VHH binders against Protein SUPPRESSOR OF NIM1 1 (SON1). Designs and how they scored, part 10

Target 1, 370 residues: Protein SUPPRESSOR OF NIM1 1 (SON1), of Arabidopsis thaliana (Mouse-ear cress) (q8ll17)
Amino acid sequence: MALPWELEEDILSRLPPISLVRFRTVSKHWNSLFNDKTFINNHLSRSRPEFIILTNSKIYSVDIIDHNNIDPTIRLHEIPTYDIHSRGTDLNRTIINTCDEFLFYNYRYWDNMTALWNPWLRQVRWIEYANQEFCVFGLGYDNSRPEKVYKILGHLFCHGKVLRDQKVVIYECASDSLRFIDRPEDDDWPITETAKRSNVSLNGNLYWFGCSNYENDEYYIRIFDFSTEDFKPFCLLPCQMSHSTDELVLAVYKGDRFSLLKQCSVTREIGVWVTKERISNDNGNGGEGVEWLKLMTLSKPNLPKLFGTVSYFIYGKTLYMCNGDDETALACIYIVREDVCKKFQIGSGNINCRHCVYTPNLLSLPLFIG

## First folded at step 1 (VHH)

Design e1 (framework vhh_8k46_1)
Fold by ESMFold2-Fast, scan of step 1:
Structure e1 (fold): chain B 370 residues (1-370), chain A 122 residues (1-122)
Amino acid sequence: as target 1 above (370 residues)
Amino acid sequence: AVQLQASGGGFVQPGGSLRLSCAASGFTFSSYAMGWFRQAPGKEREFVSAISWSGGSTYYADSVKGRFTISRDNSKNTVYLQMNSLRAEDTATYYCAAKYWSGYTSSEYDYWGQGTQVTVSS
């Protein structure tokens, strides 16, 4: 039965990418549709964020079923690792995160390999480095250019130097070139300290928490701008730490804004803020910051004490969190809103579980050719 | 508990009209695509019409196109099928169904109602 193209496009744009990938083998017409920019963007705008869970041997996507119901449920779906396992990579040495709309895969030990990955399209782009002492911090691109010039931020281990004295470098993917970046003397560099807080990719730049005073736990958002290749303060936070052990987590909100989650370590009360307007690089000098809106305050009994790597997203009026259980070290999903507080354990024996937030999509990977 | 309650069936003469309703409960109606299917005696269940989660897109089987109209009211958790110019061949039990359009298990969550009988006879 043939659908009118408008109805076909509308129906298909609401399906998960895995279903669409199965359908592309049915028709050249549908394969053409799945490469249409308007269709791809409409699908992305309707796609809900999901948790990606990385264990020692497998990668899972977390599907949340009936998630506005009183009793939502979760289902764990294994993501095929054929593309990344074909390199012989051991998952327990791997970090997974995102760079904008793609999974960012980083192998942390003797193989200096980074990849952008769309698992639903089965596309992977490997980036290999000549220097085996290169330590990757993050991936970004020059957002002042239409074609996206991708770069990796990291450092080189120089023999005889302490970690804080390592050289900061940019590796430019298309040109296979490496440059040294000047580090300010009073720079709070996360890579030379144990990274305490999340970093996020937005508009091709990396953002994380900088600290202006460790004794008073005063934090702000710091940026590495891949267009200008420099570190600078970006904006002030809408909240202050109550205790040094409080958790503070940065995330992307609706693809173009920030969200910020703070948990009081004593009460376990969670506050969530979002930026009112889309994030822009045109903020000028100084620490005036952007406008924040407090979205929710949650004081539910049995809220987890968040620690280590925390992933979360907001969908509607609901907070979804992924964090390890402090007693079992197993990954748990928490679904929290005014009328619901549910905890779901993910699998068994996931002692080395890592996770991130990913929005499934049909975007093709960029070309890394010079 | 998920419920889909179809109603509005009955006896009509050829050329007549009926409006079917399907009231949904126990799930987030506004996140689901809704469809109407029918089954005549001794035949397999066949597709009639579908409507997207927002109501922005509709689809019809060729046999009913131009005669039937599907609509929904998300504030009332209800989907409707307006049936005009009815023919003897439209005689069937009509079922409403819900399909979750996002998530990796969308194909596994087809909820079905009890159905409502439509008989078109002179």
Scores: ipSAE 0.000, ipTM 0.104, lowest interface PAE 21.0, mean pLDDT 73

Design e10 (framework vhh_6qgx_2)
Fold by ESMFold2-Fast, scan of step 1:
Structure e10 (fold): chain B 370 residues (1-370), chain A 123 residues (1-123)
Amino acid sequence: as target 1 above (370 residues)
Amino acid sequence: QVQLVESGGGLVQAGGSLRLSCAASGFTFSEYAMAWFRRAPGKEREFVAAITWSGGSTFYTDSVKGRFTISRDHAKNTVSLQMNSLRPEDTAVYYCAAQYGLSYHTPDEYDYWGQGTRVTVSA
């Protein structure tokens, strides 16, 4: 019995990408459907975020089972690492993040290449650059143009020179050109190692925490705007630091907004805020009038103390976090809501796991890199 | 071989002072931010102080602001922590850490670690 197209599309749009990719070879009908832009976008809008865990030797996707149940659990799915291992770099020195709904693979210090990755479509696109002293900070594109032409923000590492003599640069893959850009006069170094791991990509721009006064713990969200190629303040935070050791984590919310997580380092109380409206493509002036909504406050005796690289997402009324265990520093998944606080250890002996939040999707990688 | 070696720990009475030193070798010291972390018995590792690669900026946790001073000596490849007006709450093992670029509060950001030096502050 054949289902109506509308019902079939509705059912298929709720399946994981790994299942859909497997089905592409089953019929030309389904293969054509899975390449339809409307179907791809509908599927993405219904897709639940997942954690991607990068260890010294393997990559895992974390599937959360029975997330609406009182006793949710997790399952790890190994993702083949052939494409990563072919580059001869240690995975423990690799940064994993996202750009434009793709995984962004980067060597921790410097590399002569970086990659965009869709693990479910098994597509990797390497960006190779001639200058081996180029240190990648992040990837973006000029959102004022209809076609996405990706650019890499980074710096040139010059051995024997002090950090202030390093140059902030844009690498444009299509033209194989490197351009120097102005640094903010008030910043010692705007593209720090911490920001390299924690910056978020939204609408082609990069966002991370800036600090206006380190002595008073005054933080804000800053932007690098790839259309104007400059650094500027974007918006104020919806909360104040209680202690200098409080943890702040920025993330993308529902694909078009920000979420902010703050943990008090003393009480371990977690607050989560989201932007009320979509972040607009207005050449980096979208921070004017940004309104925040406090989504939740979590005050439980068994909350983890967050440290280092923290990944999180919100789905329904539940907070999902990936962070190290307080005592062992081994990677753990935490599932937290009013009635639940569950902890799941990811493997053993994996102290320096890299991780990020990734929303599985059917988007093909861009052609800008060959 | 990369090494960070701490020294200067010991027993001191409340209100006293200690200077911790960390000697770095096996990497280009002048390109790395340096920090001090501590771990009290039954507690986790916490941030104390940091200094940028240039020495142009310093950062401190609230409980030590005004009492502790971090400094670095590029000629000697050392970072130091001057601890004044010590309190019993400052009792911990103190660790030296290094990272490329600017230093932040989180242990996971740091590339190299020393073995630690013990500080005990008596009431």
Scores: ipSAE 0.000, ipTM 0.223, lowest interface PAE 15.0, mean pLDDT 75

Design e2 (framework vhh_brivekimig_d4)
Fold by ESMFold2-Fast, scan of step 1:
Structure e2 (fold): chain B 370 residues (1-370), chain A 120 residues (1-120)
Amino acid sequence: as target 1 above (370 residues)
Amino acid sequence: EVQLVESGGGVVQPGGSLRLSCAASGFTFSNYWMSWVRQAPGKGPEWVSSISSSGSYTLYADSVKGRFTISRDNSKNTLYLQMNSLRPEDTALYYCAKDRWGSYSPFDYSSQGTLVTVSS
């Protein structure tokens, strides 16, 4: 007697994408399963986040072996760059983040190139911009439509113009056209440098921290909604800043929620919160009724001082962080929970190390151009 | 409000030198990596150099390595770029930024940059 289809599918959905890709050669049935939308989505929901480390010459995935009562260890796996045609050491001038469960890769400023990349499926989609004034903020899509048609939020840099005279634009990939959009009345420039590096993508929209009162350091989550093409407040934060130098980091939690990390710059104490319910595609009520749960408070003498680009994810009651060591300029992985506080230097991370959180998956890249 | 004010640009002959300064306010300067970014007419922004919060580590673009020196004075909240052996291709508006990786927007600050022109 063969296993019930549901049990076979459940077992396979728990395997890493690289293992599943190998299994496509074993069976036509399994190859069909691995291209099934329901299976792909179930696999994604069970996949664990990983750190992607970008050095000036190589890209690595960080394999974290961590069990509650066993000393954690890390292992670096090089991701081949065959799919992204870098001119060698130009990785020094690139950024990496995630958008819609894909790696979002910007290939140097002067080339005005960006890509969505699934390294496990070896799929890449490049967008090239003829306009050298176009600066990319992030990607999204109209989530009210069944087909994902990507749009890029950005701005045009106008030499010699003051901040208020800069133009926020949407670049529509399918039509190769730019549209100007209005800024919020309460914000002279909504697309800050911090937001460019720390925005998160969820349900086709972009989210980042806005500031409602700089004098009191009051922050909230802001959204850019690609269906209505406007900026608006989304929800309040579960915590308040103690000092203007405190770190706040937004991340996606379990694929459909938010997590928020705050570090006090003086004590180095870290608080972590998550939203209790799934963030909906509801454009009417947005973040009204969003309830936060505090998962942990970490107060250890050996906690790092977080600054700049901070990547983190939560699994169980463990906080995993990637941040640069200020004095050594090397990337470090921190594994912190009540019974563990461990620091791992990325030996081959090099001095120009960038990083993001990526959840390995079987999602095929969207048809946003061609 | 983060505020960065660049100065020290000017017109210079090839092979000449200039020293750029950036006066920072509105944040704890000594806690952050700082960078210089330039934008030539008709080109996108180009990262030039970065310096760690303590000044112990410095990074340079290949195009300027050996010619430019980045430094900082945390007691004065000031970032510097010493530019030697200047070339026509160094002609650009130069901006300072609060980051280590060169992902940069001049719109985040009330700054105009400082213009460096290297004549033939």
Scores: ipSAE 0.000, ipTM 0.291, lowest interface PAE 13.2, mean pLDDT 74

Design e3 (framework vhh_8dlx_2)
Fold by ESMFold2-Fast, scan of step 1:
Parts: structure tokens; C-alpha cells; sequence
Structure e3 (fold): chain B 370 residues (1-370), chain A 121 residues (1-121)
């Protein structure tokens, strides 16, 4: 029996991008639908996040099978690196994260290029920056403009200088221009960033944890705003540290909000908060009115002690976590909810793993990046 | 004062070996990963490799057969052993302290002034 047109669109918007890309060849109607911005955005809003695991030799996505079952399992799908291989892929010291719903692929130390990548559409855009001795902190864009103007935040290497004394710079991709910006007011900025190693990109801006008082472990969220090109406080946290060794992890929630994970280092109890409303690009209401909602508290006997780089996402009522370290050979996936606490080892043998959260999507990369 | 001082550079003939040293002071050396980096005349920076505080090493694949990185935490010293030197290995060699800023990039927060290696016949 034929389905109504609107119901067909609803069903198709819930399918993985790989399935939809294949369907483009089946029908001229479906090909037009899959290039429609409303459909693409509806699909993104319904797409389940997944973990991307970067090993020394390969990149994998983690598929969670029967995730609504009490016995979910995982399967690793290799992501072909052909799209990025033409630039000479070195996975041994590659950093992977997300920016603007795309994978952000930073090739290696002070390379003169980074990439935005949609692996399911097989689109890659290399951002080549000026021949500077340049260390990338992150990527963002000017969200005040109709067209996304990508910029790289970083510092120039000053031999014999500590990081706090190095020059902070913006590289603007479209104009191939480099500008110096005022350094953060916080003289402990590099230590603060290192201590809580949790950066997110949302609506073109970078967000991470700042520390207002090291003696009292008082943390907050700070922003680098790529439209105004400045560092500033964004909002307060919904929780307080119990111990200096407690873990804090910031993540994007449902594409337009924040989630915050805190683990007590003594009890291993995990709290998760989300922002009630969408994080706005409205410059008149930036962060001061952010309201948090506590989503869950988990006190399971087999919860891991989180350390180093922690990736997580929330889907339905389930917390998914990936915990690994560049100095260890193993990453593990944890699936936790009230009735389930499952652990899966990702690494086999002596493999260094890096990881991030990625939401598969049909978004095309911007052309002006090259 | 946090400081890194490279030594051991000089003029060396092709095919020979050379060991560079980096003396660290002003921080707890055993708690940090360390890197070796070079810059050939008229070229950009080239990452050679690193050693974590755990002793795990990673190398630039194009240089892996030529170099070995090691550390001695009791003397706060980092080493780069280079074998079968070629004219193309002529460069200023820098050691640097490992730094990670979030999930975007590995970086260096401190590096030395470098030591010059010239490979010529």
C-alpha cells in the first residue's frame, strides 16, 4: 500500500545518510527531496549522535545496535579516509572533533591546513592558512553574517616564551588575513583549558570551562565569540565541584543546546544537566539568562572513573560515554541508564585511540572554504 | 623559570649518526610529554616525534626509520638519536613541551631556542 507523501517524507527523514545517498539514484523526486533544506534540517534533528574513533591507522564510527533493548551491542564501521588521503593522511597524531555539524580534522602539529569533513556525503574542504608558525586552538565562524566566514583561533610560536606570553591570533579563511587579538584577562588561561579539557563548537563560537577561583574550584563556561573576536564569560554552571579531581565535560545537546556531565571523583556518581532553551545567537541575551535542567543522576557500582578526553551523548533516557587517552591503547564505550550498565572495549591490542561525538547529516560543506 | 635548552648540534658528514639533548628546568619534567621539531632553511616546521610521560613514543612516518626519541627523568633530559643523516636533514632542531587545548589540537606551550645541525660532505 502506498503511503501519503507527507508520511514518506517523515519516514525518510529518520533514515541514516548512507541509505538516503543511495536512494538519490532511485527517484528524481527523492533526489530533489534530499537536496531540500527543510528535509535536510528535519533529518539532522532526528539523527542519533554516534562516536567517531580515531586509531593510529583507521577511523571508525560506532554503531549501537538494539539501543532500546536491555542487551544493546556495538559494531564498528570503518570510515574510508580516501577523501582526506590525497593530502597525505597521518592518523598517528591527528586531532578529531566537530565544528558546525561537520568533523573537524586537524592533520598534525602546526600543519598549514585543517579540514571540515562530511564522511557520509564524502565531502571534504581543506582550510589552508598562511605560512605562519601557527598552533590552532579551534575553528569557528562569524555568525552575524549571512554567509559563514570561517576563522581559526590560535597562537604564533614565540621561541623561548611560555604559552601565556605567545601572540593570540585570528586567521580569517575567506580573506587569507591574520590579525592579533587581545589575550584573555585570565593569566592562568592555558592551565584552566588543560585542567578541564572540554571544548565545544556551537553556532560558530567556541565554548570551554574557565576557572574564576582555583582555591575553591569555581568553574564557569567561557566563550570565544568569532563575530566580536573576544574572550568573555558566558554562563555559570548548574553544579558545584565536590573535589578538585571531579570531572566536568561539556557537550552539545540536540544540536542547539549544551549538556554538562559531572562525575564525583570519590563516589563516581554522575550528574547530567542540559540547557532548557536553545543557545541563542542574540547578542542582547548572551548567556546571562541560561537556565539548566538536571536530566539524570547515575549511581551504578560499575561506572568508570572518567579521565582525560571524555566523549558522551544523551539519546532518549540513555547516557553513552566513550573514555580513552592518547597515552593508552584502549577506549571503552559505556551504555548507562536505570536498567542497563554495559561496557564495550573498542581497542584491540596496542592501538592509541582518540574520539569525538558526531551526528550524521546531509549538510553540504561551504564552498568558500575551498 | 621554565626553560628548555637544546645541545649536540654541529656539522656532520652524510651517513653518520648524531644525538641531540634537551635539558629541562623549572617544571616537573616527568609529568609532561615532550616533542622534537625541526626547521630546514627556507622551509616550515616539521614535527619529528614525541614521547609521553609514560614513555610511549610516536614518530613522523617519513622519519621513523631515522630517529629514536628517549628521555631520562632522573636528569630532566630529552634525547633525539638520528642515524644515517642526509643533506636534507640540515635544520635547526627544537625540543618542546607537550600541551593539549581541549579536543582541537596538540600544541606546545614551551620550546627552546634550537640547535643547528648541518649535514655536508
Amino acid sequence: as target 1 above (370 residues)
Amino acid sequence: EVQLVESGGGVVQPGRSLRLSCAASGFTFSSYGMHWVRQAPGKGLEWIGNIYYSGSTFYNPSLKSLVTISRDDSTNTLYLQMNSLRAEDTAIYYCARHYTWGSYRDAFDIWGKGTLVTVSS
Scores: ipSAE 0.000, ipTM 0.369, lowest interface PAE 10.6, mean pLDDT 75

Design e4 (framework vhh_6qgx_2)
Fold by ESMFold2-Fast, scan of step 1:
Formats: sequence, structure tokens, C-alpha cells
Structure e4 (fold): chain B 370 residues (1-370), chain A 122 residues (1-122)
Amino acid sequence: as target 1 above (370 residues)
Amino acid sequence: QVQLVESGGGLVQAGGSLRLSCAASGRTFSSYAMAWFRRAPGKEREFVAAISWSGDSTFYTDSVKGRFTISRDHAKNTVSLQMNSLRPEDTAVYYCAADYKLYSTWEEYDYWGQGTRVTVSA
């Protein structure tokens, strides 16, 4: 090998984290490199997002072999579950999402524990809370502070009460305190089951869809701000619903922006928009500062009808989508660009269609208190 | 100052048993998850077992699963590691670690003990 060190660093920063982890014990130099903040950030900036697929007993990362003008294909890589199996829970009851570049792992129904996980570094941080009736919605942190102190947004489960009559709460791990949060002035229940699986984390806050007019299907993006601990409207959407059954999916784009996917339920045409500017920690003034750009429109004959949990990302002008088949319960990967529309079914058998988008990285899990 | 103190290490024959104990000072540790790590001669420190702050959840590395049992005495702020069916490859210095309501299989914990030596002969 005998490569110059600059070239060695450049090559290593482009490898998947699972490959890099295998090299940590080979050399003190390489182990030191993998803990260097500059190297870690450079690696993250070069990492392509991947789909994480949960089955009843195993977790897979979907590696997409997509070369310009070459037929794209996929390969499944099993992610070791030794870090999370001690919980004793069935993976098919698990909600998986992301928070701050980490996997967020939680049981489907109320539970007394949730986790942040970096599977490539073999790191898991289990967050315990004293209340057995606490149902987790999502995780965030106060972004106005230099240290990341995580808080859990959720509700107290109460037998015999309708969901909208239950109390919204914040659990703060560092202080072991639970606080009640005022609901929005509208009559909606802000932390719905759909939003629980589809909220996105950016700069320590959670974002998902709210509805301002149910008669006319007028939607907007709402924020829960963990520094002020309140619900706010964030911004308007760049598009209008054609039918009440249209699909809307929010995602993070390039680590600091939003993307929005809308599919017409009748034509199956997909539009994708992205925010023109980076979403900043100061950007919460009623959404007046957010401008959208339409990135693509896709009208392919082989497009799926999207329904339920949908994961997607944009990379290199290609749209990658993962959704569950309502008939087979199998996860399907779609790779779509102007000249290509490919469909891949993820294996056979009793596969639970739990999935999210994750960018492999070398970031260490945070310390919650000193 | 707040500290962790391990005890119970020693020399044992393969197939034997040892019980390690870790004592933590102060009431703050009643809200701490606790873990055991080990370092064999010439190797890096590796995860062995962890127990949640409530004591309701435990985790083990594959090589010790079914042989080692971690337990907690909430009143005393202590964690114990019962090691059965010991093997020569279990020879290491064993370290106790604590972190507020969180546990990790990787070595980023707020508090660490000085370690206790375990030697398993063939």
C-alpha cells in the first residue's frame, strides 16, 4: 500500500463506517484519525444516506450501488443488534427514526426506556424515565446551549381517556423532571401516531405536518422548539394538495435544509421541493424566512402508490424511496431519475416494513450530564 | 469526592467462579446506570455488562452471555458481577463505570473505578 498520508485520509473518509471500525485496532494512527473531529466531519459530509430496514429479528442497511449510466442495484448489509437486544423486545414493535445523526430506537407502545444508537461505533445510550405511563413522541435538545442536553417529548398514557384528552409532557433526563406542555390554540392533537413515525429532527427541534384547514386540506410545517418548549407554526408548504389522499413526506436535505415530497394519489406524479437556504437556529419567526425550490417532477409509469410510512432521500439528482407494500408487507426500494425507474423488493418472508433514512457516520453519542 | 471502588478480583481455575463488586458513594448514583468493562494484557478495554439505573434492564457482550450475571443493590449504590464458568480468555483487569441514567457498550462514562484483577488459570 505505502500511500501518502493525505491520499490515505481521503480514501478512508470515503469508506463506510463498518469498514473503518474494522481498522481501528490495526493502527494507533488510524484509531487516532477516526476520533479526529475534522476527519469525522469530512467523512459525514461525504457519506451517502442509506435506508435502515427492520425485520422481526434483524436490522439491515441498504447499500445502493448506483453508477452514472450503469443499472443501479442494491445490497443488504446486516447491522449487528448486540447493543439493543438486551432490551428483550420484539423488533417488529419498534419505532426507528433519527435524531442528530443518530438512530432513535423506541418500543411501539408505552415503555420506560428509549435509546440513541450509532451501530457502526457500537454505541448505545439508553434513556430511562421513571413514569411507566409515558409514551414517547420524539427526542430533541435545547439548541441555545453549548452542551446537548436531551429531552423527550411525549404524552402520559391514561386508560379510559380519548387521545386528545391526554396530557402532553416533556421529560428532561438530566434533571429527571417531567413538565406539562400547553397544546396549540387549535383543537388538534399535535403529537399523532402518524407524526410520531414521520417527524424529522433538525438543529435539536422536531418538525412535522400540521393542518390549518381540514375542509380545504391546507397543511403547514409545525415545530416543537425544545429551547422554549412550545409548539409553533414554522412555515407554509410550497404546494397544494390535489386530493385529500395525496401523500406528503418531510425529510432533512443535506443535513441543514428540508425536502418535501408530494405524490398525487390519482396520477402518482411525484413532486420534490427543497428549502433554498439553510434552516438556522434563529429561523422560527412564523415561517416568513423560508423559501422553497422545486427540485424535480416525476411522472413514470412504474411509480408506486405511496402509503403509510414512506422514507426517501435525494442524492446526485436521483430520488430514492422506501415504502411498505400494503399487500405483501415487504419493503420496496425505488430508484428514480429521468432515465431510470427501478424497483427492488427486499427479500421474502414475514418482513415488518419499519424503516428510516440514516447517514452512516463516526459521531460519538453525547454525554447527557457531567 | 464521588468515586467507584471495585473488589472481588483474584486467581481462579478454569471453570471456577468469582463475584466482583463495585461500591459507589453518594445519593447521585441511585440515578446512575452502571457497567463493567475489562482490559486484557495487550488489548483495548472492552464492554462486559451493564445494568440500568432502575435495575430492570441488563446487557451482556456475547462472549459472557449465559455465564455472567450483573445485579444491583439500589439501597447501597452497588453493582455486582457474578462470573461463572470462567475461561482463561476472561483474564483481565475489570473496571466499574457509571453514567447518569444512560448506559453504553462503548467507553464513554462519567465515572470509572481503578479496576480489579482477575486471573483464570488453565
Scores: ipSAE 0.000, ipTM 0.213, lowest interface PAE 16.9, mean pLDDT 74

Design e5 (framework vhh_3k1k_2)
Fold by ESMFold2-Fast, scan of step 1:
Formats: structure tokens, C-alpha cells, sequence
Structure e5 (fold): chain B 370 residues (1-370), chain A 120 residues (1-120)
């Protein structure tokens, strides 16, 4: 009888990874189910994203309590750092991001070591570089091939150069080799400090905002394509800047689409757009014909003024944002929809908190040969 | 009120050293990347040195590499430029700039500058 079995699978796919890990010893059937790719992908599609907050000493996940209620709240859960601190690294020199549903951990002045990390499965993969002058921009893979072989996009630190003038390289994890790549002549900011912190990973490629003309506020989404190893424009934005000081933030939506958040710097009105279709690099589809849908407009006098590093996700009809408070220097979580605007401060004192969006999952880390 | 105030500029002999300071107020200093620029009479303003918001990354213009060191003290809301082995070509007004930490490279705040003169 398929129905009772399908109900069991449906219920289990909605549980947090920590509960599922504890249940793996219950039966051979459940252990096999939790290692099945279809189940793992269905679980991921049903998982709510969460914020990961990195302080100088600890890493926290943010649990949102009663998210469907008019009075939601948050709880902080410390993520043990045993897996990543086994190398004696200092968190105040660390950047945390995501790549391919894993946490992406890098540290030191030259980012001489990088890790992919699944904290709920207690799995970590380290990538170690011989070159201490290598600065990591992001991680990707050739998505035209069935096997994911990871490459790192970065630059060699060229002393006395502005970031845009530094030499761009690919580090190939399997072969432990660096190759130089050419930058487009008409693009002066393919790698910037802001792009290094705010790029998004989707389908093995890296995406961020490019600017074709600052005078006219002409912006677009650009891609680094790991299959062709080049920088190129990907698609146009669904909106226009009202002021040069408006905030734009790119994120992944439902694992296979983009979302874009824009805040008017004067009115604080927030617009959110999502791509209607999955982002695909198949059949020359690379951004041509990308169609956006405006998901929400939020126009409330109590909206925060966004600035600096902004992390956000959409779940149901609610916008969740993490942004620094300029007055207090604390990270704040905002839970916003038309009838709700809640603000929660995180941390204490003058702490520079780093943050990203992470969706808890049962995915096993890829194999790195190096 | 947002303010960047540079200090430490002086007249020095070639081969001498100076330390420039830039004191920031009215914004959350630790969230901004900081840069030093200079402008000599009749020339365009040029970038000299930069430091990331977390202090983990620094960069320098080729002509100052090995001679200048940028650093920051977030507890004191101050960025520094240590200038060694000064040359007459280093004569300029030096400016501090705070780089907006948004999605693109945009400078929100500039200081008034401090004069450095290197003469024999």
C-alpha cells in the first residue's frame, strides 16, 4: 500500500536534520531512506532557511519561533566549531558564506585554507593551498558534467594594485593547480570587496551585481561560468534604481531561482522580485529570456534602513532579513510582512557580526582529491 | 554627524617617515572598508592603500608597496597609514575614505585631507 508509505516519507521529509540523524538507527528502511537522493532533495525543498551568525568567537543558527503567528520570536543555537577549529583557526579572520547548499568557510589574510561544511552531518572538507598569496573569491564547479569537480575563483595578491587590477586565477581542486584567466576589457569591477562578500552560488556558477554605467545607475546580474571559465553579463534587473543610494541584494530562491530585494533609500519601501522559472545553463538558456515576478511590496514607516552586508530569505509570504544596526553595531533580525514588522537584536557590545543564509540539509559533502 | 578627520601630515626630509591617522565618527566604523588616497598639485587623485572592514585584506599602489603600511583600530575608530622611506614624489594631500559595504564599491564618506611635504 503506497499511501501509508508515502505519508511516512512526507512526514519525515519535514523534520529538522538533527531529528533525522537521531532516527537513523531506528530501522534499515529509515537509514536507507535518509541516504536516498530523492528523499534528501524533497527534505531540502521543504526546509526553511535560517541565518548563520558568525561572531569573533562563536557561530550561531537563528531559530524562528511561531513564524506564521503575528508575534514570532527568535532563539539562538550555538553551532559547535569542533569540525572547523581543529586547525586552530581564529574566527575574527573568517568569512562564512554558502556554496551548493554547504557552508563555505575561509580565513586568514590570503585565504590559504577553505572548507565546505555541513554542520548538521558533522562533515567537513578542507582545501589547502601552497600559495599564501591566493585570495578566494568563490567556489564553483563545471555543471555541464555529471560529476561535480570543484574549482575556486580568486586572485593572487598583487602588491600595490587596487582589487580590480589584480590577477584573476582559477584553482582546480583535483589537480592542485592555478591558471590565469582574462578579464573583460569593459568591466572594471569583476572582482570587488563587496562582490567577494555578496556573490551568490547557483548551479555551480557565481553571480553578483555588475554596473555598466554608474552615471545612469545601469545595473545587471553578472556571472562567472565555471564550465567556460569566463566573466559575462547574465541578465537585466526587473527594476530600476530610484536613487544611487538604493540598496540591492541578490539571493537564491527555493534552491533553483533568484530573488532580488531593492530598498528605496528615501522612502524605505522594499520591493522583492523572484525569477518565474528555474535558472538553467542548458541549451544556451544562460539568462536570455529570464522573466521576473514581483513577489511583494512593503511600504511601512517602521521598515529598517538597509546598508552594508544584508542577508535575507523569503519563506511563505514573509520576508526575513539580517542587517547591522549602524547605531548599536549589533546584527538585527527583521521579520516583515504587511501586518508584521518585528526587530530582534543579536549579540552584545561593539561586535562586527558576519552572517549568511543557510538551509539545513542531509546532503553529503563532495569528494575533493588534492 | 558623519566625519572623517585626517592628521599627522608634516614636512619631512627624503628617507624620513610619517604616520597618518584618520579618526571616524557618526557611523559604525567596523563595517566599512577604509582607503587612503592622495592628490599632488595639478594631478588627479590617486589610490594609495586599502584595508577591508575585517582587517584581513590589505592592498597598496605599486609605487608605495614595501614602504607604506595601512592598519586599523576598530576599538578607536581609527585607520592609520605608516609611511617609510618617503620620496619627494610622495608630496601630496592625503585623504581618508570610507567605502560603503553594500553590493558595489561606493565611497560614502571622505575626509578633508592632510598635507604631506617631502623636500630635500
Amino acid sequence: as target 1 above (370 residues)
Amino acid sequence: QVQLVESGGALVQPGGSLRLSCAASGFTFSRYAMRWYRQAPGKEREWVAGISSGGSYTSYEDSVKGRFTISRDDARNTVYLQMNSLKPEDTAVYYCAALYSGWYDKFDYWGQGTQVTVSS
Scores: ipSAE 0.000, ipTM 0.148, lowest interface PAE 16.4, mean pLDDT 74

Design e6 (framework vhh_rezetamig_d1)
Fold by ESMFold2-Fast, scan of step 1:
Structure e6 (fold): chain B 370 residues (1-370), chain A 122 residues (1-122)
Amino acid sequence: as target 1 above (370 residues)
Amino acid sequence: QLQLQESGPGLVKPSETLSLTCTVSGGSISSSSYYWGWIRQPPGKGLEWIGHIYYTGSTYYNPSLENRVTISVDTSKNQFSLKLSSVTAADTAVYYCARWGYSSSHLPFDYRGQGTLVTVSS
C-alpha cells in the first residue's frame, strides 16, 4: 500500500540531505517537495549539527548520535571533493568556514578564487579574482536588508609595503567588482593568518580574535560589520592566557552564541566558556551587555595536547574535539567529560582545519549574478 | 627602516639542492614578535608559501614541500637560509624572503625582499 502524502512528507523530512538528493530524479512530486520552503524548513529544524573536518587528503562530516548515552555513536561521512577538484583545489592549501548554512571554501595562499558550497546538493559557486595578490579574509552580507547581498572582505598585498599601509578591499559579489574602503589609522587592522583560519561567521558578520598587546597576550573579540563596512571591538574575553603557547579557539554555540576554548600548553587543562545570551546586531557596538559563563574545566592527565588545527563541539556537559594524536599525528575525535576521555581515529589523514560546525540542509546557494 | 635581501646562485641543476640566504638589516632577527620565512612565485603562477622559522629554531613548512625543505637561522649574523633538495624544472621561480607576525604563518604580512630568480636547468 502507498503511504498517505502527509506521512510520506514527515518521513522524508527526517532523512539526511544526501539520501534526499538521490531521490530527486525518482519523481516530479519528490523534486517539487524538496524545493518547497515549508519542507526545507521542516527538514532543517530536524537536522542535527555535524562537524566538517578537513584532513590533508579528505573532507569528513562527523555526526554524533545519542549524545546522552555514555558511549555515543560517531558516524563518519566522507564528503566527495569532485565539486572543488576541477578548479585545481589543493586540500593542503584550503580553509573551510561557514556563512549561515553554507560552506565557504578559501585558500591559505594567494589564489584568485574562492567558493560558496553546499556539498549535499552538489552546488558550488566559484568567485574568481583577476588579481593574484587579492588576499581573502572572509565572506559576509548586509544583515540590515531582507535580501542577502554577499560581500568578501580582504586586502591587496603590495610587495615591500607594511601590511598596515595596504588597502582594505571589499569584493561585491552582485557587481563582480573590487572597491577600497577606509579604516582608522590606529585600529587593530593587520589581520593575521591565524585570524584568517579561525574567524567565525554569525548573522552575516565576521568575528575573530584581535590583539591589543602581543607581548602580554591581551586578546579580545573583533567584528567586521558588513552593513556599515567597518571594524569594531566587540567584547572582552572571559579568560587570560597563562602562556603565549596556549591554544585559544572561538566557535559558534547553539547557532546564535559564541563559545571559547582555551588549553594551557603546560598542564593541558581545558577551560570552556559560552556567551550567556544570544548575539544580536544590537550588541556589535563595544560588546556592551555580552556576559560569559564558564561551562566546564577539564583537568584529566590523558587530555590531548592541542596545537594548530583543533576543532570542537559542545553538547550538554560533553566536549567533542578533533585533534591530531600526540604520537601518530593522525586525526582523532576526543570525547571528554568529567568521568571520561575517549578517542576515535578518523581515517588515515592528519587534521588540517579549525572548527567548522555545519548543519546539513536543502537550501540552494544564493545567485550572485542574474 | 627594516630591509631584507636575498642572495644565492641563480642557476641550479636538476636533482641538486637550491640554497638561498636572507640578510636582515635595520632590525633584529632575535625578536619574539616575528617569524622569518620564504615564499616563491613560479613564472605565470601565484605566490606559494615555502616555510618560516622562529629565531629560537622552530620551523613550519608547507606540507607539499616539507620532505625537501630546510630553513635555518643564524642570529649572530642576523640571517636565515633556505635549502630545497632534489630540485626539478617545477622549482624555477622568483624566491622572496619575508617577515610575518608571530600569530601568522603563511603570508608575508609586512616586509619582504625584492626577490631573486632561481632557474633549474641543466
Scores: ipSAE 0.000, ipTM 0.236, lowest interface PAE 16.5, mean pLDDT 74

